# VH-VL binders against p0dw94: the designs that were tried, part 22

Target 1, 243 residues: p0dw94
Amino acid sequence: PAGTPAGAGASAGIGSDTGSNASEDSDMFPTIVFGDTVIERKEYVAALKAQHGAARLYFRQTYGVDPAEDGWDKAHDGEVPCRWLASRAIDELRRRHAAYLIGVDLGQVADDSYASIVARMEAVNSGNAELKSDGGIVYGRTGFDIDSYLSYELSALKNAYTGDESNPGMSLSDDEVRRYYDEHDWTKDGVDGKTPLDEVRGNVKAQMRSERYDELVSQRAEAIDVTDLPWDALYRFTAGRLG

## First folded at step 3 (VH-VL)

Design f8 (framework fv_traxivitug)
Fold by ESMFold2-Fast, scan of step 3:
Structure f8 (fold): chain C 243 residues (1-243), chain A 118 residues (1-118), chain B 107 residues (1-107)
Amino acid sequence: as target 1 above (243 residues)
Amino acid sequence: QVQLVESGGTLVQPGGSLRLSCAASGFTFSRYYMTWVRQAPGKGLEWVANIKQDGSEKYYVDSVRGRFTISRDNAKNSLFLQMNSLRPEDTAVYFCARDRLWGYFDYWGQGTLVTVSS
Amino acid sequence: QSVLTQPPSVSVAPGKTARITCGGDNIGRKYVHWYQQKPGQAPILVVYDDSDRPSGIPERFSGSNSGNTATLTISRVEAGDEADYYCQVYDSSLPYVFGGGTKVTVL
């Protein structure tokens, strides 16, 4: 999880990242790039929404406070809820982009950009919707929103990867499967003793592949450098959205 | 409960001046951008000006730049719009609104009517 | 001229669905917000960030935004939904731009 960058210096002063904070959508949202891919304001806000509940849960469990009631800008033992949430949102974006980059490596998608994801979503929605004009009234069917489409597409990428034994990490030896089985609880309620491996082999393999895929995504996400992001400007943007 | 109450609208001669006020309550005023939006009789909504939390940055629609000045007093939870060199086309209901970080306006006042006529 | 294009009026029968469009170049790359205004009253925010609803706004109000068109959808329309509706975006060259408004008549 990323944190506030170490060091001195004024975020709003001359020589800060003010020039890189110009955005086509808002001058308040800073310029953020992962490799060669620009993170859009809309993409970041979606990640904030995805991590919002986790932030509330964390501060509830750790400090006995709900930031939505107590305030997103109040510090608790050096931790500011809106800054904690911003860090989690960036981590969420790193994981999303990492998953898409793994998909790029396998030829499943062309790039990891938000614009490309939106374009694919729009194509699917256009195929499903029919708009009719009758006295100024437009009719249509409900399609994907971006959150449901991201969930759908990320699951599809994971299933495609884990379903192909030729992909790195997805070929499982009998010894590896047996070791995993021995290290975990495979008991049934009301039945004494472990369920035999032969009865749960499919479940064991699926769990192993899921965990290995998640680890590959985590490793790829860690390679996305966020140390030089305009964190102070991002914190200001985030605080304003939550206030 | 969040409340915004505008005042100061009246009948003014062309070329005249007028100061509008907006009294805010029920939230921490100093933490929000604030905005003025106007609506001419029978017409749509038009953004006029906005001001940063601490008053350090101000933005205006082209037609009022140099004639109108937005300001705020955070100690008094008050927003102001000083209008100079008023023109007939400035006739409108003026709303103050709470601005969510260059995005949208979640609370609006009831508006104050400014009529510029001889 | 308006950067955002809305139909001037929409007529809908009670219980039916009304859709109000907001057209703009590459509007799907921006967040769209929707306001309801009844005669003599201040505007009320009904949808923000394309599809989110403020507390107190019923679920029959929904929004979408893609390509060059954003849409406000009002399902199971009630007489009390009769109003003018405005879309709005932030534009970097002009901080806030409103659509021309759509008068929704429930007949």
Scores: ipSAE 0.000, ipTM 0.451, lowest interface PAE 18.2, mean pLDDT 82

Design m1 (framework fv_nisevokitug)
Fold by ESMFold2-Fast, scan of step 3:
Structure m1 (fold): chain C 243 residues (1-243), chain A 124 residues (1-124), chain B 108 residues (1-108)
Amino acid sequence: as target 1 above (243 residues)
Amino acid sequence: QVQLVQSGAEVKKPGSSVKVSCKASGGTFSSYAISWVRQAPGQGLEWMGGIIPIFGTANYAQKFQGRVTITADESTSTAYMELSSLRSEDTAVYYCARAPLSWGELYRYYMDVWGQGTLVTVSS
Amino acid sequence: SYELTQPPSVSVAPGQTARITCGANNIGDKSVHWYQQKAGQAPVLVVSYDSDRPSGIPERISGSNSGNTATLTISRVEAGDEADYYCQVWDSSSDHYVFGTGTKVTVL
């Protein structure tokens, strides 16, 4: 007989929400999908937490107010702090997923799902616990939390990409390196004047690759369409999380 | 207890390559980052590069770019460092060292366990 | 390139205090780790993250890090403390581990 895809596809006994494979089901948290990947409630909440300080800083610098004191739903020249924070969190998730999708393209990870990231984190933590019980030294109390693991894994994906000259944007000609060097001020502490290129060539190349990778991530993130997101429901959820 | 055991001393001709192994005992190998550090006679410690076995990708010091290759075989808990186009200046003791995975950025952790070292002599 | 400068040597009498400095611009903003290497042996971690001491390392060995100087302090020095000592940081701009130039501690 003909093969039928097994698993929790859009039609796997889940109501009439055709075209959705949402793993998150909350009365307050809306269904958010980036391409084929459902954004989990926990993933979004982690992004809010990460951007919380940035929101407070922005409104303090721009309007002289602290949303934590003045209220997250109070408008300032048309800008509402909880909505600004929600947009920032979504932008961060777009960048995270973009970086993981680049990793998928290179065979480094299987998918960009939050569940897969958590599973890898738990595997690493289990390995570190075994290491510590064998008399090894492990920094911190219990291993990675999701925030520290995301930072670690995103850095690992970036280093894997930028460390391979065959990857798009990572092959640098001597002329390109010289041009970048000429366009920036390279100095050493305690030494007057610009440091010669041959002394900082490695640093110049690393900085160029870092910037090119960040640009690729930004371009890929912009391709993730957020126009059709349930923004009103997301704003209500976000306001509820903040007080 | 965890140990890193390296392969034995090597004598190589200029222009050849050398591949040094580093076998970890006990624990899950994937929880480690492995660095390679060399020390020329009478000189200080010099980082060559490292690998995080989970990703199979390595990061190299600029000085060794194009000459060093670091790999890991998780099934045997063994890391390798291969240095090509050997010169007399490459005569050194080569160490592997283990770093527990960082709580953030790659390779910002200390090296808590070191191999015994492998003397590589490059002579005509 | 980011460089960690250490004095080449420090001579100290038993029972006295040895201080080994590790100098670099804004090193106080980085985490400094210290290694002890005895003749013919592999390095041993003696201080991590500026001041943390691994299990088995005597309380006489301590570290600090502020401004442009990190310091490893060995109080009540014993003959067994004679070794080479290296500081180490991570240089984010080059994605490199950087070791100090090394200090030979002689206990006379």
Scores: ipSAE 0.000, ipTM 0.439, lowest interface PAE 12.3, mean pLDDT 80

Design m2 (framework fv_nisevokitug)
Fold by ESMFold2-Fast, scan of step 3:
Structure m2 (fold): chain C 243 residues (1-243), chain A 124 residues (1-124), chain B 108 residues (1-108)
Amino acid sequence: as target 1 above (243 residues)
Amino acid sequence: QVQLVQSGAEVKKPGSSVKVSCKASGGTFSSYAISWVRQAPGQGLEWMGGIIPIFGTANYAQKFQGRVTITADESTSTAYMELSSLRSEDTAVYYCARAPLSWGELYDYYMDVWGQGTLVTVSS
Amino acid sequence: SYELTQPPSVSVAPGQTARITCGANNIGDKYVHWYQQKAGQAPVLVVSYDSDRPSGIPERISGSNSGNTATLTISRVEAGDEADYYCQVWDSSSDHYVFGTGTKVTVL
């Protein structure tokens, strides 16, 4: 058990797996794969929750309706809110898996599977509970849930990538830094004029690396092909999850 | 339910520093960011910065960079905001507030639970 | 820099409807959150994600967001609605929470 986002994971052992858990959701949630990685039902549902607000915003701005009130399965000029949301949820999963795959390429994590993320979260939570019982450090009463852990780990992967200037896109020239600095208002409260670059150089570089990392994630996400997904089954599942 | 409790009012001299605390109850630190927002007399709300306590990552508004430091102690579920080189225009009520985390976009949310506020008066 | 402009004040009679605008270029492309602040108190979230109401917030309070204007609507106004109201967005280009200039709602 690695217990860290950048650690190498252990492979599952044949003959030591005592789990005889029959697959849940086999009659509702379709089989979805990104490359060789199976997308789990809980993973998809989390992505729906993340994109729920965007769907409501789109339909309100475009058609003057709120799907949460008017119905997620009602068509508006050929667009069905639950189908639009399903598409956005898949795009969110593409971005998430892209970030993890960048981490895999750099040796920061072993794979991009949801099960591996859950295992690392459970290890952290278990370790914190043991420390608490032994009088050690704790991270509040409730520990991580999957949404907060995923957010934490994605941030950790980003920080690990952007903190290493040898990584693609992370090497910044002095000219690039000066140009970015000039294009933005770097001021301090109560101090006249712009804060000198030498005092905020680290902050300027961090912001530039953050933006470049986000672009790399977007490019990698676009490489994940979703044309052959079982969209009709996914739409039916999505409609059933929305109230 | 989550509550944020802040330290009491402070009266400080110009040029000094102030450190305000914000204690969370109910396990808030494991799943949320803590933001600091101030309000000068008769003025609106102004975001100063925030921290994600679980990994100690802080982000500051450009206006306050170099004068503000935001930290967290996960063992006590307490966030701190320290403002240095105080001036009379720093007289304000300082609030801490809880913001949910999101995937990759750590601050793209609202603030749902607020502390009661700490009045900091800077005068001679 | 991204700025949210609100009217400084709105006066409304009890039982009538108050509308508070929050203006910015393409604000409809962002999520807008609204806070109510009564005298001497901390702000309270009253609308999230343009139109969602937190638990305990009455249906009289609603929000909308389109184009260059977000609006907080308070119908059947009561004396207890008298407060300062602030809109708020996250501006990802600057990595800042941006608050509106604030609107004082007076119930006369």
Scores: ipSAE 0.000, ipTM 0.435, lowest interface PAE 12.8, mean pLDDT 80

Design m3 (framework fv_nisevokitug)
Fold by ESMFold2-Fast, scan of step 3:
Structure m3 (fold): chain C 243 residues (1-243), chain A 124 residues (1-124), chain B 108 residues (1-108)
Amino acid sequence: as target 1 above (243 residues)
Amino acid sequence: QVQLVQSGAEVKKPGSSVKVSCKASGGTFSSYAISWVRQAPGQGLEWMGGIIPIFGTANYAQKFQGRVTITADESTSTAYMELSSLRSEDTAVYYCARAPLDWGELYSYYMDVWGQGTLVTVSS
Amino acid sequence: SYELTQPPSVSVAPGQTARITCGANNIGSKSVHWYQQKAGQAPVLVVSYDSDRPSGIPERISGSNSGNTATLTISRVEAGDEADYYCQVWDSSSDHYVFGTGTKVTVL
């Protein structure tokens, strides 16, 4: 008869590859690298949390199911909720790292690592706590959590880039502004007709710069190759985090 | 700052269709949903539907299902709302609004940034 | 068929307190958000998640939510507070945004 290899039965029950250490440690976070930056376990988990509601909403609207009740590993027309969530988390990390790498190129930040972001957040929170103790005005919430700090800092990086006309794509000719204005409808509530360019020129330029920056981030994010990531191990880890 | 800029006012005949655009800037386009809300003259706010651009998934209020189509183009950060078979009762200001996607709080979404509104007048 | 009921109007003198109610069965189990809309303008979020105030919204505006009633409170009212106010919830059972009927606040 076909012999049973020693140790093969240990991983067989979960459908994992025989002899795979990753299969034995299905809850272990795999090594994920974007360029030369290692993605931390807590960074990925934070991205999962950020995308969790979107995944539940997507499956509810598309298939009439809530993955939290029906199961994160249950397939629906070939789509598995935990895999969908993992993919969205990685895509979010790609765009975030791309934005930070643009910041590195401009000398705005030293690196794109999560540890550096957390350290800056903690420094801001400590400074805000001290200012509040002294009776100063603090950002609307008592302190930043990582999600609110990421939103804040990403907006700051974008504003720094788009606010400097010397940056690639940020210098706009009068002809470009006029064409963009003509291609879009600029109106005011309760007023018929298009608002004259001279009244909205600043808004038109801001929108153009915003779009060009978003395109630059998209192009930089696409350069982060995720084809060879350890997706199977990442899916197993993700499923373990969700129950 | 995140800004939503809508297309211009429209005057339409009964039975025609209208397509309103909503262009977003700032933030991460994938981190929020776009809703469409209308307000007839002197009336309250009425939700029509919304879309989560990262998934291309649209959801519609029952009153408008079959007449409204909401789409999004992530490459241009633009959402669209098309309303067909227009009636005089469809005369209203149409708003787009951003709803942040929140961790585990699917039932607690709010709209934090609103477009300037687009007046659609339906008359013969 | 979940519906949020608001009083159609509230009149208040400057410096006094205005209270706008939003009523529905067991609304205290949901998160309530509030919008201010001035004449000819788009709505502005003034309270999120029952009681959180967005940056730039005056401390005079606050919210609460318990049982069958959510309340928006505007203390030391000013002429600039005159507006229409709408409460809003997300109804997870229908995947719909539900707006209240709206309340016109008149300050004089």
Scores: ipSAE 0.000, ipTM 0.397, lowest interface PAE 16.2, mean pLDDT 80

Design m4 (framework fv_nisevokitug)
Fold by ESMFold2-Fast, scan of step 3:
Formats: structure tokens, C-alpha cells, sequence
Structure m4 (fold): chain C 243 residues (1-243), chain A 124 residues (1-124), chain B 108 residues (1-108)
């Protein structure tokens, strides 16, 4: 018999979003703010992409399941894969924004926004293309994607901070350097015992500054409060994005 | 962009343990896994195991299961490989190497950044 | 256990083409990566995902993978190409990375 099938709920099919041009993912992405910076949908999705393989790996090794096949919303000993992934994506963004905010404090970058990072990446890619056409060589991946550019730029920000003794934590006394050296095993290929401090002083200082910078980033990231984030909406968005 | 810096050479007695470190000097651990690969004199590359630092998840080659422990400290961006019950056959250069973690991939990754290597000599 | 078999050595004259094979059952269904290792140095990634070449690696180096054989091809060989070359895959059945047996390339 002819007739329109009944049973469509408000969110089933066309009903809740009749005639809308926006995707369900775009309509469901909540407002996320770190301080005064709005986290873009693209930025969060990029963080999900970066953590997606790790989430599948974690659940495969821990529970013997692949969330991509078994379901991202299925709980395993209290852990729900899509929620675990969302939490890791937010943690990634907190650390990333913390590092960029340190860069803002040093005048290296104007802000910690994703749009600004993308714009700089595109400028570098354009410059590399021109250099290549002029006979230059580009080392590493051919052109930056956002993941490789973030790695590159985060390293550059860290090097700029740790390379300036006037920055907080970067001025090292001889006593501090000696103490750190004594607490760690500094050796050379094929030589017994510790390498004398005078031969590795630069390496010792570099490692101390690296550790202090990493701690500063961690502290700054932890200061970004995620307690009041719209977690339920973010979980729904994440689950919808995954399948 | 990222460099992996390993601890220096070690000379050990049979039956002892060695712990090698691998520090990421430029980037963070959040977007990659760290593998440990060894190479005995005149031999090929042999994967020992790996870890995803942000999750503390380690995986070991069966040959080394029970003797190798791989750990990571995210706050210092340092991975460690400890090998126990050392034998003369464990004399090798030990490398750490990075694999990016990407959308949809499970372990089909390449190793794009390698540490300089740590020579471990086991002699009586 | 899954094994990647490479010829132990390949000798080639300057300017000629070297081909290094990596053989295994149904290797064409896997992603093959290639590393170059010069004496006293750490390995360097030269080809990823069968045929992708990292920036900075010469266009003379290329890869392919189908059926039971993956191949690394070095055209117009130079003295600086003398090295050991290793293929690598992930073996899902054993849950670990597998390296090939290695090939020493000697330029005459």
C-alpha cells in the first residue's frame, strides 16, 4: 500500500534539520574557549585525527578491540573510546596552546589561533616552492601539512625560548649544572666512566633547559581550565564524526 | 625538526642490566610512537619494541619479552629502554626512532627520525 | 613468522640503475618503507608508503610495490649511494615491525 512511512523521530532523517546546508558535525560542534581564544572546529578535528590512530592502538592492545570496527561508543571496563579520544584531543590542544602562548609572551607570534598557524604554514610552503624553483632544496616532507608544520613550529618556539638565558628558568648557575651532571650518567662511545663535565657542559645545559621548558609548558597547559567545557556536546560531536 | 638524543655508550658485564635513554630535543611526544631498534656488529636492523608515550602503552617483540622494558616520561619528553640478563650476543648499537600517529592507521607507520645510536658492549 | 627477503648485495657501475628487491607473500597488500644506512650512521628514511619520497631525497630514488615484491630503484647511481638498504613493514598477524635482511649496495 502507498503512503509515507511513519516513525521518523525529530532527529531522524530530515526532520530536525530540514533544508539546512550545514553538516550535522558542524551544527553539533560546541563553543570551546581557552582563555580568550575560540577553538575552531577544524582545529579540534585535526587534533582528533592526530590522536585517532593512538586511540585505536590503545584499545586494541588493552582490550583486544578496534573501536573503528567494534564501535566508538561501546564501553570497555568503564572506558568509552570516543570519550577517551575527545579527552586526548583536548589535552593535545591545551599543550599546543600553552606552547604558543609562551611564544606570544616572547613576541615570536601574535596569537595562539589555529588560523594564524595555518596562514604561516601556507606562507612557508609558498616560499619553499619558490626556493625549489630557484634551485633550492627542501629537507624533510615535501611541503608541510598541518601536523608536520606544528611539529616544526613548536620546536622553533622551544629553541627560541631555551636559547635565551634571560628567559625565566634558562639562566643556569655552575652549581646547578654540576648537580644535574652528577645525577646523570654522561658517557662516550667505548669509554668507561663519566665524560668530564667540561667536555659536555653544553649538552648538560641544553638538557636542563629543555626539561625546564617542558615543565613550563605543562604548568601553563594545566592552567587552561577544562572543567566547564561542554563535554557532553563534545562527546556527541566526536561520536558523530567517527561514525 | 625534532631530534632524538640518546645517552652515551655503555660497557656491561654478562648478567647485568642496561638502561638507555632517548630524549626528544625539539617536539613533543603527543603525535608519535617511539620504537627501539638494535643492530649487532655486521648484522641487520632488529625491532625490539615500542611505546606510545602519552598512553604508557608498550609492545615488545616476542624474542625480547621478559627481558626488555620500555618506558616514557612525557614531562621530560624522554623514552627509556632497559634490557636485563645481558649476554655477549646483546652487544649492539641501540637506536630509538619516531613513528607519527595518523588518522585511520594502525602500525603501518614509517620511522622518520632516528637517534644517533648507543653502543652497548657486553664483555666478561 | 613473516620475513622480508632482500638480496645480500648489489653491485652497480656509476651512472647505471640499481634495483633492490624486498620479497614476501602478498607484500603488495602492505605499506613498505625504505631506509638507507651509511657506515657509522643511523638509518635515514628514503621512501615511505611504497613510493612516497621525503623532501630532500633525490628524484633518482623511487619505490614500487605489487604482488610478492617491493622494489627500491636508484637511477644514475653515484658513489654517495653506497650504503646498506632495508625495507620495512608492519605485520598485523604478529603485531610487530619487520625489517628486511638488508642489501649492501656497492658502486664500482
Amino acid sequence: as target 1 above (243 residues)
Amino acid sequence: QVQLVQSGAEVKKPGSSVKVSCKASGGTFSSYAISWVRQAPGQGLEWMGGIIPIFGTANYAQKFQGRVTITADESTSTAYMELSSLRSEDTAVYYCARSPLEWGDLYEYYMDVWGQGTLVTVSS
Amino acid sequence: SYELTQPPSVSVAPGQTARITCGANNIGSKSVHWYQQKAGQAPVLVVSYDSDRPSGIPERISGSNSGNTATLTISRVEAGDEADYYCQVWDSSSDHYVFGTGTKVTVL
Scores: ipSAE 0.000, ipTM 0.411, lowest interface PAE 15.6, mean pLDDT 80

Design m5 (framework fv_nisevokitug)
Fold by ESMFold2-Fast, scan of step 3:
Structure m5 (fold): chain C 243 residues (1-243), chain A 124 residues (1-124), chain B 108 residues (1-108)
Amino acid sequence: as target 1 above (243 residues)
Amino acid sequence: QVQLVQSGAEVKKPGSSVKVSCKASGGTFSSYAISWVRQAPGQGLEWMGGIIPIFGTANYAQKFQGRVTITADESTSTAYMELSSLRSEDTAVYYCARGPSLEWELYDYYMDVWGQGTLVTVSS
Amino acid sequence: SYELTQPPSVSVAPGQTARITCGANNIGSKSVHWYQQKAGQAPVLVVSYDSDRPSGIPERISGSNSGNTATLTISRVEAGDEADYYCQVWDSSSDHYVFGTGTKVTVL
């Protein structure tokens, strides 16, 4: 796990390669803080990647344009696709950090920082390489990357919360389950009519717990105030990553 | 809750074409990826291709490029898979399946809702 | 072409734990999804993104993915778990869904 602290320069991003490091350096990532936690450049770029499809969908449905073809920097009734994408990326990070903060409340993790996530990933990768290698151990090459580790850990946090009936929202009465079942369609592929509750009770409960957890994450994410973020600098950085 | 309902079983001659439909109901259609996956008798799952209806661009597995055409009609919430130059080894159950919404990351695709399958038998 | 290798069959007694492996070079760097298929039925997604359970899937079913092996674990196995199981990744180099060879789980 030995390495020097990251410098100012970086070659990562989702924008087109301009063939110039100076162009990339001019679009410096601003300081972004959620509560007491600093959002790292790599974390933000991953969120841009995650929300890329949503941006294309929104502009296609609203304006009949695909930003990937028409340009990420072209305004449509005052809305600029790269700025819309930046906003969605911040919302994704708010949800991600909210999930980790719920994990902090349960004692599952110590904090919501990206550095802590990376450290845990590296520890897991080192252990896995030791256990799963045959003739030559290659640390980190046969393990998680950060995207797969984030998915793994966020899922683990959700499962830990929803799997414990003592957690707020996770205890379900038979009346609540019946009401939810009655209000939603429960069908099997290719079969008409509702599947009887007794056959899908576990599925109904799991869906209710999943939805309640997602609502708790959304509520917690809304508590992360983004009004005073350096939006202009973030927009410039994002535009640079998209071309 | 979204459902995918496919057209009925088909019997086709070698060298002909078959067009299978997949109609979505009970949810959003245009923004979800729709894939086609086949399964020969006693065999595993094989991806053929997919489309995101709102973009209209299809992506095909290399093995099927030139023989398969995947299209979507947003007005009827229906996706189609047409396979040409049929051979006996094309006898299979053909499934349509929904991928993630464009509201989520498009990388590392999976399929969460599946049609009931359409049996296509190719014999003379 | 990236290939996912699964054991052809796994036999397990009711109440025991079944483990189904999905092997490929550096599969831990990819997101693995798992499907359950009962005879005569369409596949059902049971695990997404290595370890996420879709709504309605019991806690007994879990996944992990690291190094060269992803694993689907079914604890406290029930007769209703008897099915074929497939792992799946997206191979960005070919823009292709890749399915595993499939594992038949028999509950004895």
Scores: ipSAE 0.000, ipTM 0.399, lowest interface PAE 14.6, mean pLDDT 80

Design m6 (framework fv_nisevokitug)
Fold by ESMFold2-Fast, scan of step 3:
Order: sequence, then structure tokens, then C-alpha cells
Structure m6 (fold): chain C 243 residues (1-243), chain A 125 residues (1-125), chain B 108 residues (1-108)
Amino acid sequence: as target 1 above (243 residues)
Amino acid sequence: QVQLVQSGAEVKKPGSSVKVSCKASGGTFSSYAISWVRQAPGQGLEWMGGIIPIFGTANYAQKFQGRVTITADESTSTAYMELSSLRSEDTAVYYCARDLGYSWGELYDYYMDVWGQGTLVTVSS
Amino acid sequence: SYELTQPPSVSVAPGQTARITCGANNIGSKSVHWYQQKAGQAPVLVVSYDSDRPSGIPERISGSNSGNTATLTISRVEAGDEADYYCQVWDSSSDHYVFGTGTKVTVL
């Protein structure tokens, strides 16, 4: 149909950012904008969940404390765990949006919005459901959730970019390939000595393109200005979600 | 129901290339990915790579990177796997399979549920 | 690189239970899928996501996954269960699918 059929993603898309849960979220989610794209509450909360373990690990290794036990709003040498987590979540969203904006440049996607990602996910899931209802076989998990779809689509965007030699950074000279090969260790399991370039040339080129793509994403992400975000309101919202 | 039908057996000389086709029927071709898996006689299964037709993107196992090319034609619902610089060790049955998705991390972990009948490729001098 | 180790063979009498293990460091944190391959045929998915059975697969076939070992269990074995069985996971460190070494189940 013209748009995503009603499902978990579609039913949650409108009104999910209202203040109906204000008592459980100590503060309302602030307006966050990357360029002209509004970051939805659900997108930010998903990024917090993804970075939650990294925050606990960082504070355990650096200060010998677990924020989940000690408190997410307690400062340690000037660092506050909920603020560290919020900053990491925003950084992850910058990288994600940067990758999608590169996809926009290639004509693969229309925009970098979360709603558009959810709509594409639901379209793919709907196709699988149609196949199953018409007597087709679909095994196990009956479709993507948003985390699995993001992983899938981000990989697809990277592969599309790196698979086209005409894209900036993806055309590799023989001299560049030889230099990269010489500067890195290329070995085979169970074989002594360095593997000859002719046997691994495709792998060398793939690794170079992967690294160049990751650098382009990083540069594009850095161009997303976050200095004027409502950080204090975001920190209060984040603290409310964690305790 | 989805069915995958592969091209017939081939005998090739070392140094040549082979291109195997996999035609899908039933269901929406662009709603899934196609993976290629090979099996040498008497040996186990080995993933070579796959393609996501909806994006036109392919992903390859490191061992085959540079020698394998996987493509898809949505207008004919056909996926292709081309393996170049053939060696005797490439003698195997090559399967295409419907893959519900790829993952670049631990958040997505799929499988192959519908398989083609296999194509025997023999490489001998 | 991440490797899935299976016993090369399992022999079982009709009506008994066959257990096929798939071993790897911390495999319990991954989703394990199982395939059955009969002689001269393509593989068939028999278990997905550790323990889910596809429609049409008999209840006698089940799976589990914890710690360093995933297990495929075939109860009340029949002659038609004689086949090679492969486990499979996704390896996030290399971004590729990994198949087990395979187990030949012989029903004697």
C-alpha cells in the first residue's frame, strides 16, 4: 500500500513523544535537530540502550564504580555517567545519520529520518508476511525489529558505496594497494610468512575501501553541529530514563 | 511458496571462470537476500557471500573476496555467482539460498531457509 | 576466526535419542541455526534461533544453546533421520556466517 501498514512500528510512530509518561521520564524529551531532521524520542532512547553497556564498562574500568549501582547522576572526577552516556548516544546518532546522508547522495534513500527507516523496515516485513500468508515459508523470527534492520541497512549502504569504484575514495591505484599491503601484516592461518599480494589483492582493496568509507562517515558526522543542542534538558531526560 | 532453481553442472579448466544462476519463483524476490554456499565432495558447508537485491549490494566472505562476484537481476528474479581464477580446490556443489537478512553486528543474526538444488562445478585439467 | 566444532559422527538405534553438539567459546550468546542434509540433496533448515522449529519439522527434533555448547536433539529416531547435520551462527567480528564442521548421523 501507499505507506507502511499498521504494525508495532506504525502504531508507535505518532504520539509516542507526548508527555503521557512524564512521571516515569522525570523530564520531557527536548527538541533535537540534526540539520533539518528532527531526532525522535524513540530513536534517542534506542541509542541510549545500545550505549548503556559501554557506559557501565567505562566507569568500572576508569573509576571502579558501576553507575547502575552507584547512581547515574553521581560525578566522578568531573564525569557524570548519565551525561557521558547521553554524549555517546548523540555521537552514535551523528554517525548513523551521516551514513544515511551519504546514502541520500547516492539516491538510495530519500532522507535520514528515523520514520523513513521504520517505514522501509515495515515494508520489508510486510513483504515477508504476504509471502507467508500466500503459502510461502518464513522461518524463525518473522521479520526485522528496528535494531536488526538498522544493522542490515547500514551494512547495505556501506556495501553500495564501497562496491562502486566511481564513488569518491573508492578508486584505488596499484601503487596505493601495494603501499597498504606493505604497511600491514597479511598472513594465512597455519602458514609461515606473509601472504603474497596477488593472493589477497581483493581483500586488501576491500579493507582499504572499508576504512576510507568509515573515515568519510566520520567526517560527515563531525559536520553535524551539536554545540547548540539543549544538553541540560537532554541530560535531565536521560537521568530520568536510567533511575 | 518460494523455489530456487539453479543452472546445470559445469566442467572447467584451472584458471577459467564459472557463472552459476539461481532463479527464484513464488513470492517477492526483493523481500529477501540470496546467499551462496559451497560444499566440496564429502566436505562441509562454506558461506561465500550474498546479495541484497533491494539495495543491489553484495557482501563476500574474506576467503573469496576478489575472486567471487554476486549479482542479481530483479526483472528476471535471478541471482548470479561468478567465481574466477578456478583451482582444483574449487570443485564443489554450489548452492544458492534465501537469506532473510545480513548482520554487521550481534543485533541481527539470520539463516537460510529455502535452498536451490545445487550446481556441481568440477575443475580439472 | 570463530569456529564451530561438531563430532564427525553419531550412531543411534531406531527409537533412541541422538544428540549432536556444536561447540564454540560463548556460543550461548549467539543464535544457532541447524540444517539437515540427506545424501544427494540440498540442506533443509530444521531449527532456527536455538530452539524454534519451522512448520513441517517434527516435534522429535529440538534444539538448545547455553554457555559453550549448542545441542540438536533427535528423539525417537527413525531411518529417515539419517543425514548430515550442520550448525550455523553469525560471527560479528568478521561479519560472515560460520557453519559447523558437520555430523553424520547413522541409524543402524
Scores: ipSAE 0.000, ipTM 0.409, lowest interface PAE 15.3, mean pLDDT 80

